# Ledger of designs, part 37: miniprotein binders against a2bj90

Target 1, 235 residues: a2bj90
Amino acid sequence: MSRSARRKTSALNTVLRVVEVFASIQGEGPFTGTYSVFVRLAGCNLRCPFCDTRYAWSLEAGKPLGVEELVEEIARYEPSLVVITGGEPLLQRHPLNSLVEGLESLGLRVQLETNGILPAPARDEQLWRVYHVVSPKDVPVRVPGAKLHPSWVDYARATGRAWFKFLVANEQHVREVAEYVAKLGIPRSRVYIMPLTPEKLDMKELLELHSRIASLAVKWRLNFSPRLHLLVQLP
Short names: E, the ipSAE of ESMFold2; O, the ipSAE of OpenDDE; V2, 0.75 times the mean of E and O plus 0.25 times the DockQ between their complexes.

## First folded at step 5 (miniprotein)

Design t12
Fold by ESMFold2-Fast, scan of step 5:
Structure t12 (fold): chain B 235 residues (1-235), chain A 83 residues (1-83)
Amino acid sequence: as target 1 above (235 residues)
Amino acid sequence: NPEDEEDAQWLLRLARLYQRMAERAARKGDYEKAIYYLELAVKLLEEALELLSNPEIRKQIEQILQTTKELIEAYKKLLEEQK
């Protein structure tokens, strides 16, 4: 291998394409209400019709940042939780493992948001040791190309560090989720249903949607995830 | 689409990195890890194909994808022989 090729390979292991880094409150999932730093990675392997972050679909939307520089930037916020999201963060898997290693060396808690199409972490990855919120897009929203990789169910059972979060608009969607998770053997304690919010609702409509989905969660004995940041008007 | 082309190039570079990691694992006789990295490469190559419209580039990537899938099957056989 040439010197140039060796340098390029090293850079690809330790450089991430990053869309944005910002502090906010985690509004969704099992860590709702936690002071967090969000790291949005560029690139996505899906084109969901309901996507709120279309600006992150392209890898070109992200600025190349070295892992060490990014770790230092995140650390300055002194967060209780680092949320790595995107696009699809696992598209940048190798430098992502390096980022996670750096963050864990500082004692920071890390959560990955993923669509679950790419395989779950292996035991020798740093990603094996962090929390994962998997948002399948094959049920109920049926996005083309969206198939949950079966290794995520095995990972959840082996580690207790994965939850499955589903976007739902109505009771039929909740029924489909209940059947899906039963078939895959996912425990209800690991399942969240979350309102599929249209692009713009007024506050009354947003609260009514939250109330409706929460009531369905009680009825079907599933966990409920709000979209708290939308209710309190944070990014 | 220039944006899709650049995204595809990034995905192809990451796929090549995974293929090199798989080769390193295979040289050590770690076929389980080699298969894991090659499966990651397959997913990246498939994603790159969705972004690319140039027929000649697509043909080259489809050939790499096919070779990668064949290598996965070969390593699965070698992994079974180790047991």
Scores: ipSAE 0.000, ipTM 0.146, lowest interface PAE 19.3, mean pLDDT 82

Design t13
Fold by ESMFold2-Fast, scan of step 5:
Structure t13 (fold): chain B 235 residues (1-235), chain A 83 residues (1-83)
Amino acid sequence: as target 1 above (235 residues)
Amino acid sequence: NPEDEEDAQWLLRLARIYQRAAERAARKGDYEKAIWYLELAVKLLEEALELLSNPEIRKQIEQILQTTKELIEAYKKLLEEQK
C-alpha cells in the first residue's frame, strides 16, 4: 500500500468524540466571513463562568465517530474552511492529528480553536501544518487554571500560523492584553480583541458592544474580531 | 471633558448589561456565572468613577458599586450552600 493509503487505513481505527458538525460562516478571528464547517469536539479542561457551550464540557456529550467517516461528512459540505473547536480539541490530540491528515489530503483549509493551555503542535504532528486561533483565558478574563503554554508564542513566531484572540469588556482589559502580548513578544499583527458578549443580549446592545470594542482596537492598534454569527443570527 | 462623560456613560450601560446577565444566571441557580458577571460590572463601575469628577454623579455610582458588591457576597453564600 502507498503511504497515503496506509494513513487513510490508520485513520479508520481512530475515533473522535464529536458533539456536532454543521455549516455556518466563521464569525470570529482572522477568517471572519468564510463559509465554514464547524466540528465541535467534546471535552474541556476549563470551566469558564461565561461559557456559552457548556453542553460540550463533558467528553460524554460527544458521539464516537471514525476519522474517515468524519472527513467524508465534512467534505460533503464543500467548505472553504474547516473549523475544529470544542470544548478543548487538543484533549483529543492523537485522533485530531489523524483528522487533520485526512482533511489536508483533500486540500481543505483547517483552523483549530484552542484555549492554549496544552502545548502547541510539535514539528512531526499534522497539527503543525494548520492554522490556530489561540484564545487565552488567563488574561484578561482570569479563569483559574488557564495559563497559556509558552510553546504557543514560539510556534507563532516559527510558523506564522497562530493568532491570539482575547475576550475584552472594557479599556482596562485592552490595556492588560497590550501589556501581556508585549511581555511575551507577540506581534500586534497576530493579536485580536473580541467583545465579551453575555448571552441573551438584544441586537442594539450587541451592536453597541461591538462598536465600542472595535473603537478600542483602533485606539490600541490591535486587530478586531467581531462575533459576526451573533449579529446575523447564525449558529 | 465631554469624551470622558461619553465613555463613562458607556461603561455604566455596559455594567447594567452585565448586571442583567448576572440576574438571569442567578435565576437559573448559576451563581458562579452570576458572580463572574457582577465582578466584571464592579470593574466597569470603578473605571467609570475614574473618568467622572461630578460629586453627585460619583456618589450615585459609589452607591450602585456598594450594592453590587453586597450582591456578590450574597451570591457567594448561595454558591457555598449548593456545595
Scores: ipSAE 0.238, ipTM 0.664, lowest interface PAE 4.1, mean pLDDT 87

Design t14 (at its last look DockQ between E and O 0.96; V2 from the best seeds 0.81)
Fold by ESMFold2-Fast, scan of step 5:
Structure t14 (fold): chain B 235 residues (1-235), chain A 83 residues (1-83)
Amino acid sequence: as target 1 above (235 residues)
Amino acid sequence: NPEDEEDAQWLLRLARIYQRAAERAARKGDYEKAIFYLDLAVKLLEEALELLSNPEIRKQIEQILQTTKELIEAYKKLLEEQK
């Protein structure tokens, strides 16, 4: 039972491939406006045409960091929220559970951003206890291979710790989202629509997209997610 | 219906935003992204046509729609050449 043997075992199964760690304001979803530390994990199981973080697609884009070192780095920011994103963070599921355990032990609130292709957390995972913003890519944006795993709906009902955030460009997209969530039995209170914003929009274009999608959210009785960081020019 | 006319104007505005985004992507050689945004512009233009009754405006939108579809096919050819 030496510490050396324990350390070697921990290092082999609690290393994450990390692209970047930075402080900002959460600009999206149910925690919009929260002072947050963002942890972008490497690797993705999709190749979305509109993706702005293509630099994170490969696991090789990430530097190997031990979970304990990453927890200490995050804690130094004293964040109100830790946002774990990527790529697709669930590709690194085992060490991610260890990271969540470390962060929860410090009383830090954790939010995972996921495409929802991989299964939702099981009750014996540390991930069961944290917040999840699921961003399906099958509806309405129709990315090939992006089918939402049905366990996310069960997880949302069981825990109240999942929301579903959909990228939309027009009213037909909102209609497709409304039909999709109704068919799956997802409560409207758990559904956000968010404007699909291309890179390099000027302020007028950003406001026009936000205004239209927000208006559609009111009309369809869904929650609206801004992209606040884009409006205030934060990362 | 004045409400339909206002909705059509929003659809045309959003179509322009996505067309400009496609133009920027194409200038960088990102034809996959350009095609994605042009497909969104096509859908927005088609929705606007369903709400508009003015023949002059409809003809202009139909011409833009045809040009956009031709551009998508050109970008598909360029994307294949990058492989």
Scores: ipSAE 0.458, ipTM 0.803, lowest interface PAE 2.4, mean pLDDT 89
Fold by OpenDDE base, look of step 7:
Structure t14 (fold): chain B 235 residues (1-235), chain A 83 residues (1-83)
Amino acid sequence: as target 1 above (235 residues)
Amino acid sequence: NPEDEEDAQWLLRLARIYQRAAERAARKGDYEKAIFYLDLAVKLLEEALELLSNPEIRKQIEQILQTTKELIEAYKKLLEEQK
């Protein structure tokens, strides 16, 4: 390979398609309540009918941003956590590893949000070192093309740095989650159930839904994820 | 029992939430999203019927359930026409 081809491939590994960067509180999963910078990456391999971030589905919805510039932008917020989310962040796996390297060099903690369709990080990836919240889309709601990659279960067991977050509406959904995680051998301590909230719920309905799903979490001995950002009206 | 009645009433409220979400989606031409939320509403209505004993209330919920299923089929047709 010519020196020119190596430079072009290196340049492609240093640019991310980014929809938005913002500071807020992590509203979901094991890091709920953490002051976080959110990096929403563009592009998704799913088209979930319930997705609240449809504007991130296309790669073209993101602006090209250099990894170095993005690290500097994130660092200015002095975050307690960097949350990499979007459509599906692992569609940009190569520059994402470079981003993680840059953030970790500054001592910043990183959490990835993924749908779990793409393989978990390998040991040689920078992504191996970060926290992952995997949101399967095959159970209890079935999105076409969604299947949890088995390597995420192995990664969770090997590292203890993965959690699994499931959208649920009722007890039947919680039962399906419980059966699914038991079948896959996912420890219940790593499982979160979260309310399936439609857009534009009023606060009373939102609170009641949270209460009902939280009660089911206790009954079924699962962790509960709020949608805290919706409850406190943050981004 | 009183607990079953409370649970049924919650399921009915939740079904209404998803029906409203479906209606909002359909008004935007997002029939896939509309069908998704109506399918959730159907399941919740069916679960509520298992808990309800009052014949008049059951009859009303059965009618809502039937209308919801008919609306799903209508939106499926509209979704196919968009392809």
Scores: ipSAE 0.819, ipTM 0.927, lowest interface PAE 0.6, mean pLDDT 94
Fold by ESMFold2, look of step 7:
Structure t14 (fold): chain B 235 residues (1-235), chain A 83 residues (1-83)
Amino acid sequence: as target 1 above (235 residues)
Amino acid sequence: NPEDEEDAQWLLRLARIYQRAAERAARKGDYEKAIFYLDLAVKLLEEALELLSNPEIRKQIEQILQTTKELIEAYKKLLEEQK
């Protein structure tokens, strides 16, 4: 049997537990504004009180989908970016690497969203070559059990393909982020601060919070991340 | 000074936002989320007090702060009852 045929058979048997697949705009971080397909994987190693996606915490929330089938579904959307999120996607690391291989074979650009507790990709993983937005949950908001794995800083330096995003409410939080990233040696060019927005803010409240945090980003020489999807009312 | 007054008013508005978020969470029985947002509100109220000088306004904010701290303790008890 040809190499191509054997690869198709193997990929069919590799599965991910997937909560949802949908098209939208990437609203956060360095790729804000990009037409994207979101793949939300089931399972999380944290229980953040502010989590917007609690329905993805349990692995049982996901349906098993074959990787090859999922690649075909994603490709049908013709995305400019594939955003892999969750829960915590790295809980399904092995089949996730297979998905990344399939997406890259089609020339699709991939971004992973992670809380950074599990280690950064090794050089021999398909995940090594994708973009990562790492959202540590141990500063300024401390979530129990949330500790950034130090390999993410090493990975960011080695590859230039990781950025760090922090939820902040006020200047005290920004100061804590600045101290944290300085201690870890994370360059400011890779750091984003983003407004901590509870649910059900009206547009005036959303805009004022965005304005205040954006001003702090300029003051502290950090990048600003909006929550653009909230401003334009997209999922 | 005017900058301190503007900053204090923003901190008070943000504290109210988090207090409302906590109330919504508590209504759903999510006391962990409620406590999280009330803890943020407490810090914002304390920061606002550092900037405010009007005694009548300060007295009002100090009462709100005390009430908020009492609510946190009440929600902690309710959270323990869920266990």
Scores: ipSAE 0.696, ipTM 0.882, lowest interface PAE 1.3, mean pLDDT 91
OpenDDE base, second read of step 6: ipSAE 0.786; ipTM 0.913
ESMFold2 (binder alone), look of step 7: mean pLDDT 87; pTM 0.859

Design t15 (at its last look DockQ between E and O 0.73; V2 from the best seeds 0.64)
Fold by ESMFold2, look of step 7:
Order: structure tokens, then C-alpha cells, then sequence
Structure t15 (fold): chain B 235 residues (1-235), chain A 83 residues (1-83)
């Protein structure tokens, strides 16, 4: 590539399409309860019927933000964890690796939330050193086109930095998850089941769904993920 | 078995949560989401029936189950009209 063409490509690598940046508590998965800054990236490669963040589906929903500016904004919150979510953050993989590099240079811990369709990080990516919570959408919720890339299991085994989180609504779903993870060789210690919660539930409804899925987690010897931010009414 | 009756009543309350969520989605014209939630409710109703032995209560739940399945079919027709 000519110097001009490489310069143009490099300029694009410094910009992310961002829907929102906010401080809250990580309410799901292995880092539940951690004071976090959330960076919601625009664009998704799925259209889940149960999605509660449909406003992030289109890349056009995002505001273009420079990576350096974003790193400075995030740092001002003094987070214990930076959670990169979306949409599907790996659709913006190249500038995302630049963001991770900036955050890690400041000693900030990073966790990515992904649906796992795109491949796990390669060893030479900044994302390799990041924590990942992978939420497959092929089982039990059966979203069309949602096939977990097999590299995520290899990545989890090689690094210990990936966990798998599944939305469930009933015991049949939990059986399907148990069969799925056994087939893929994912150990139970890496698996979380989480209640599928429609939007705008009242507190009694939220508690009843949590109670049911937590009981199933115990019965099936799987980890339970709450949606803690909903229970404590945080974004 | 009073434990089975308690568990069945709990499952019925969960099914109602998804039925109400489907109603909210349908009011917004989102029949795909509405159908998805109603199908979850159907499964919970079926699980509750497995725990119940009282014929009168079972008959009531089977009627709710049938009504829910009919609503799913109605929403599928409305979804096709949106296409």
C-alpha cells in the first residue's frame, strides 16, 4: 500500500462508533458487583427478538469518538473495570484493539461482552489479554445465524480469561445448555446461566425470575448470573 | 404433594410474566417479540401441568394453554401482514 493509503487506514483505526459511555455496577457474570465504566459500541450482527438494547443495532446509532479522547474520558471515572459491550463490539475490532491498548497503558482492567460469532482474539491482538464474557445465542435461545465460533473454547482453555453466559427462561433451556457445554468441552466452572428478563419488569417479577433460575443453577450445578443492576435499579 | 402444588403455582406466575411481556410487545406492533415470549409461557404452563394432579385446576390451565397457543397463531398472521 502507498504511504497515503496506509495513512488513511490508520486514521480510521482511531475512531469508534459509540452509543453511550456511563458508570455503573457490572451486574452480570464473574465480575458482578464491580464499579465499572461501560462503553456501548454501535452495530450488531444479530437481531435477537429479546434484545433490550435494540438502539445499538445499527452502526449509525453510534457517535464517532476518537480513541484517545475516549480513553481520557474513561480514565476520569477512575473505574475498577472497563466493560466494552454493544451491539457486538467485535464488529469494530481494529479500533477496539487500539482502545484496549490505551486503557491497558493506564493500568485499567478491561472486560469485553460478545455473542461469540466472530473469532476469539489472536495472540498478537491487544484483546488477547482482556477478560471476555461470551454469550452464545445459538443455544438455548436459537437466534438465527448465531453460531459460536469454536476458537472461544480454545481461547478459554489457553488463557483462562473467558466465561460463557447463557440466557435461560425454564428448565428445558438449562438442560439444553448443559448438553451444549458438555459437547463443546466447556467446564461447568466457566458456565453461567442468567434469567431472560423482559424489559420493564417490576421488582416482584424480577425477583421471581431470579429465584427460579438461581434454583435451577443449584440443581444443575452451574454458576448463576444475576442481572444485579436491574435489581438495584442502576443502568 | 404440597411442594409440587407450590412449585406449580410459582411456574404459573412466571408464565404470566412472559404473557404480560408479550402483550406489551404486541401493543407496540412487535409481534416477533410477542410470539417469542408467548412460546416461553407455553413451556412454563406445560411444566406446571406436570406437577398438578387436581383435575379442575388442570382443566383451567389447559384452557389457558390453548388460549395462549391460539394467540400465538393470531400474532403469526399479524407478523406476516407486516412483512
Amino acid sequence: as target 1 above (235 residues)
Amino acid sequence: NPEDEEDAQFLLRLARIYQRAAERAARKGDYEKAIYYLELAVKLLEEALELLSNPEIRKQIEQILQTTKELIEAYKKLLEEQK
Scores: ipSAE 0.611, ipTM 0.835, lowest interface PAE 1.3, mean pLDDT 90
Fold by ESMFold2-Fast, scan of step 5:
Structure t15 (fold): chain B 235 residues (1-235), chain A 83 residues (1-83)
Amino acid sequence: as target 1 above (235 residues)
Amino acid sequence: NPEDEEDAQFLLRLARIYQRAAERAARKGDYEKAIYYLELAVKLLEEALELLSNPEIRKQIEQILQTTKELIEAYKKLLEEQK
């Protein structure tokens, strides 16, 4: 293979479309409260009505960054957790595996946030080895086209490295989540419900939604995820 | 039952959060988002009704529920006009 063809192939395998990189506290899911660097990848395969990151929907919203450059940028923060989110990061699956390999070589813990439409990692992918928070959009929030890929349940059982985080607004939503996870055989210990919070809430409204969903989590014997960054006014 | 009335009042406040979010979305012309939030409010209003036996309070909530459903239909017409 010529040097030019080899360089082009390598670049395609090691370039990600990145919207933003920033340090914050993980506000959601099983690692709530962890000092983290967030990497938001461009592109999404859904158009959720309640989406607050619509600026990331297009691949063109992302700047092309090499994996090595991105690893170096992330490492400068010395994070306890690297959160890869988007859009839908699995749309950039191939270079994402290279990013994960680079981050793990530095001993960094990686968490992927995904809508779960695309298949879960295979055993030979670097992504097999990292943590995944899967946020289904079929149940209970009923986004068109948002069907959870069944391989995520198998992945969770095989690895213990996936959790399922559901946006909920009312008790009917929680009931639907409980029925859904029971039908799929997802252990309750791997299930989080999280308040569906519209933009521009005042602190009292934000606390009332959190209080309601937390109370329902206790009643239905599910884990609760806050949106801690919203409560403490971090990005 | 005073406890059920207090719980119903709390659910009404949560419904108002989503109704206000819908109004903000509608003011921007985002009728898809407005409809989505109003449908969440409808469910909270229905849950509040399940807690209440007082006919006078139930009638008031039923009127709010009906008005909310009518607003959803109005926004659906406006959304169709944007297509």
Scores: ipSAE 0.606, ipTM 0.866, lowest interface PAE 1.5, mean pLDDT 89
Fold by OpenDDE base, second read of step 6:
Structure t15 (fold): chain B 235 residues (1-235), chain A 83 residues (1-83)
Amino acid sequence: as target 1 above (235 residues)
Amino acid sequence: NPEDEEDAQFLLRLARIYQRAAERAARKGDYEKAIYYLELAVKLLEEALELLSNPEIRKQIEQILQTTKELIEAYKKLLEEQK
């Protein structure tokens, strides 16, 4: 490989397209309540009709940021967790592995949020070491082009570092999730159901929806994920 | 069953939430989102009808269901006109 090709490959592995970086409380999944820095990456491989972050769908919506600069920015917040989210973070897999390496070198815990369409991390990736919350969009919400990649089930079994978070609106959705995870051999202890919240719910409606879906979680012996940030009016 | 009635009333409230979300989407020209939320509202209304026993309430919900289906078809036409 020429010196030019090595420099180009190094440069491509060191820059992320980032929409926003902010500190808040993790509102969702197994780390709910954790003081976190959120890194929202640009670009998505889906076009979910219910997406609340449509502004992140294009790669051009993100600014190019160096991995080193981003690590320093994140570290200044003294986070208990770094949450990598976006459209689909794994569209930027190479520089994302470099980001994870930098963050882990500082002793920071990292959680990835992904739609699970792209393959799970391989053992040689830095991403193998972090926590993953996979949010399938095939079941029950049936987003066109969504399909959970099988490697996420294997990754979950191998590492114990993956959880699956499903959007649900009613008991039929919860049933579909229960059947789907049973078919895939995903343990219920790794499954979260979360309310499918449309935009601009009032607090009464939001609480009622949370209450119902939480009750269904108990009935179906699944974990419940709140939308805590919406309930406490944080970003 | 009182529990079934409470469940039905919740489903009806939730259907109304998604209907309002659909209307907001449609006002912005996002007919794909509008259709998606109305299709969800249809499912919730149908589920509520399975739990409701009062004939007058059932009749009202059936009418709302029909109107919702008609609105889906209208938004599908508008979506095709945008392509």
Scores: ipSAE 0.644, ipTM 0.859, lowest interface PAE 0.8, mean pLDDT 93
ESMFold2-Fast, scan of step 6: ipSAE 0.538; ipTM 0.846
ESMFold2 (binder alone), look of step 7: mean pLDDT 88; pTM 0.865
OpenDDE base, look of step 7: ipSAE 0.612; ipTM 0.845

Design t16
Fold by OpenDDE base, second read of step 6:
Structure t16 (fold): chain B 235 residues (1-235), chain A 83 residues (1-83)
Amino acid sequence: as target 1 above (235 residues)
Amino acid sequence: NPEDEEWAQLLLRLARIYQRAAERAARKGDYEKAIYYLELAVKLLEEALELLSNPEIRKQIEQILQTTKELIEAYKKLLEEQK
């Protein structure tokens, strides 16, 4: 490979398309309540009808940011966790590995949010070392083009650093999740169910929905993920 | 059960949210999205009917359910015509 090709590949590996960076409380999954910096990456391989971050679907919605600059920006918040989210963060896999390396060098904990369509991290990727919350969109919500990549199950078994967060609207969805995770051999202790919250719920409706889905989580012996940020009106 | 009735009312509100979302999608020519939202509304309406005991309310929800199913079939045709 020519020196020019190495420089072009190095430059491509050091820039992320970022929609927003902000500090908040992690509202979802196993790290709920953690003071976190959120890095929302641009671009998604899905078009979920219920997506609350549709503005992040296009790569062009993100600004190009250097990995080093982004690490410095994140570090200024003194986060207890860095949450990498977006559309689908793994669409920017190469520079994302560089970002993770930079963050880990500072002793920062990193959690990735992914839809699980793209392959799980390989052992040689920096992403192998971080925490992952996988949100499958095939079950029960049946988003077109969604399919959980089987490597996420293997990654979860190998590392213990993956959780699976499923959107559910009713008991039938919870049943479908329970059957699906049993079929895949995903331990129930790694499974979260989360309310599917359509746009324009009032606070009463939101609380009622949380209460019902939480009760179903207990009944079905699954973990419950709130939408805590919605409940406490944080970003 | 009062809890079942409250839950049924929530389901009906959710169904209405998805119906309105479907209408917005259809107006933009996104019939795939419209169908998806209406199919979700159908499931919510069906679950609500299992919880509702009032015959008049049930009759109204059955009519909404039927209309929603008819609209799904109409949007499927429009989606086929776009291909």
Scores: ipSAE 0.343, ipTM 0.734, lowest interface PAE 1.3, mean pLDDT 92
Fold by ESMFold2-Fast, scan of step 5:
Structure t16 (fold): chain B 235 residues (1-235), chain A 83 residues (1-83)
Amino acid sequence: as target 1 above (235 residues)
Amino acid sequence: NPEDEEWAQLLLRLARIYQRAAERAARKGDYEKAIYYLELAVKLLEEALELLSNPEIRKQIEQILQTTKELIEAYKKLLEEQK
């Protein structure tokens, strides 16, 4: 490809495939309870059996939106936090860096949710400067192909801007998480365990799962992430 | 230990949550999801057994474990038929 053609292709990387944009409360992780706008990007590099957002797996599920138009749409919500999720947002890495640059120019705080298979941001990426919640799918939930990229641990240590959030269903899962993070050198202070909640649970079931996993977090000296939006019936 | 017994009862209720989720997935033909949730239930049932000493309750849970494992094998066969 000529350099001119390559430059034209790079210019097209200001378009993101977006499934949905909506306001809610961040129900998970270190920013639980924050008024947020959620931006769900299309495409995923995993096929998790327990996935509740299968509608976002294909890139075709997303409509093409220009970065500038998307920034304007997000800003109209006046959020305290912009949560970029998916699918796997890092599949659209180049236009995502442009989106983050636009959002930061408006003083908006950005959090990315990622499965951590693709490499962590490099120092010269705009993504280096925002928050990341990494949700590994190799341990304990054992999704094939879901190996955490080791650069995420280096990124977390270097920046203090990454946390690791693990779906857990039982104490054996928590034990496996504890062993996994110890082996990788991830500080317990950056580790969250979160209940693996199937769809269509009633409130009693949701509370029992939350109570159990919270108790295990105390026992194993890890942080606990609720799924607060499910408890208060928000998207 | 009375507290272990209460804890085991909670684990049994959690296992039922995943078993019911598996049933819902199977009814939609999603055997991969059904198997996944049943395997989580198996682990919760095994954890409950480690806390229990009452032989009647242990036998009941062992029967539930056996039927759950048989259901996993049945769903694996159905999953292969979908391929």
Scores: ipSAE 0.453, ipTM 0.822, lowest interface PAE 2.6, mean pLDDT 88

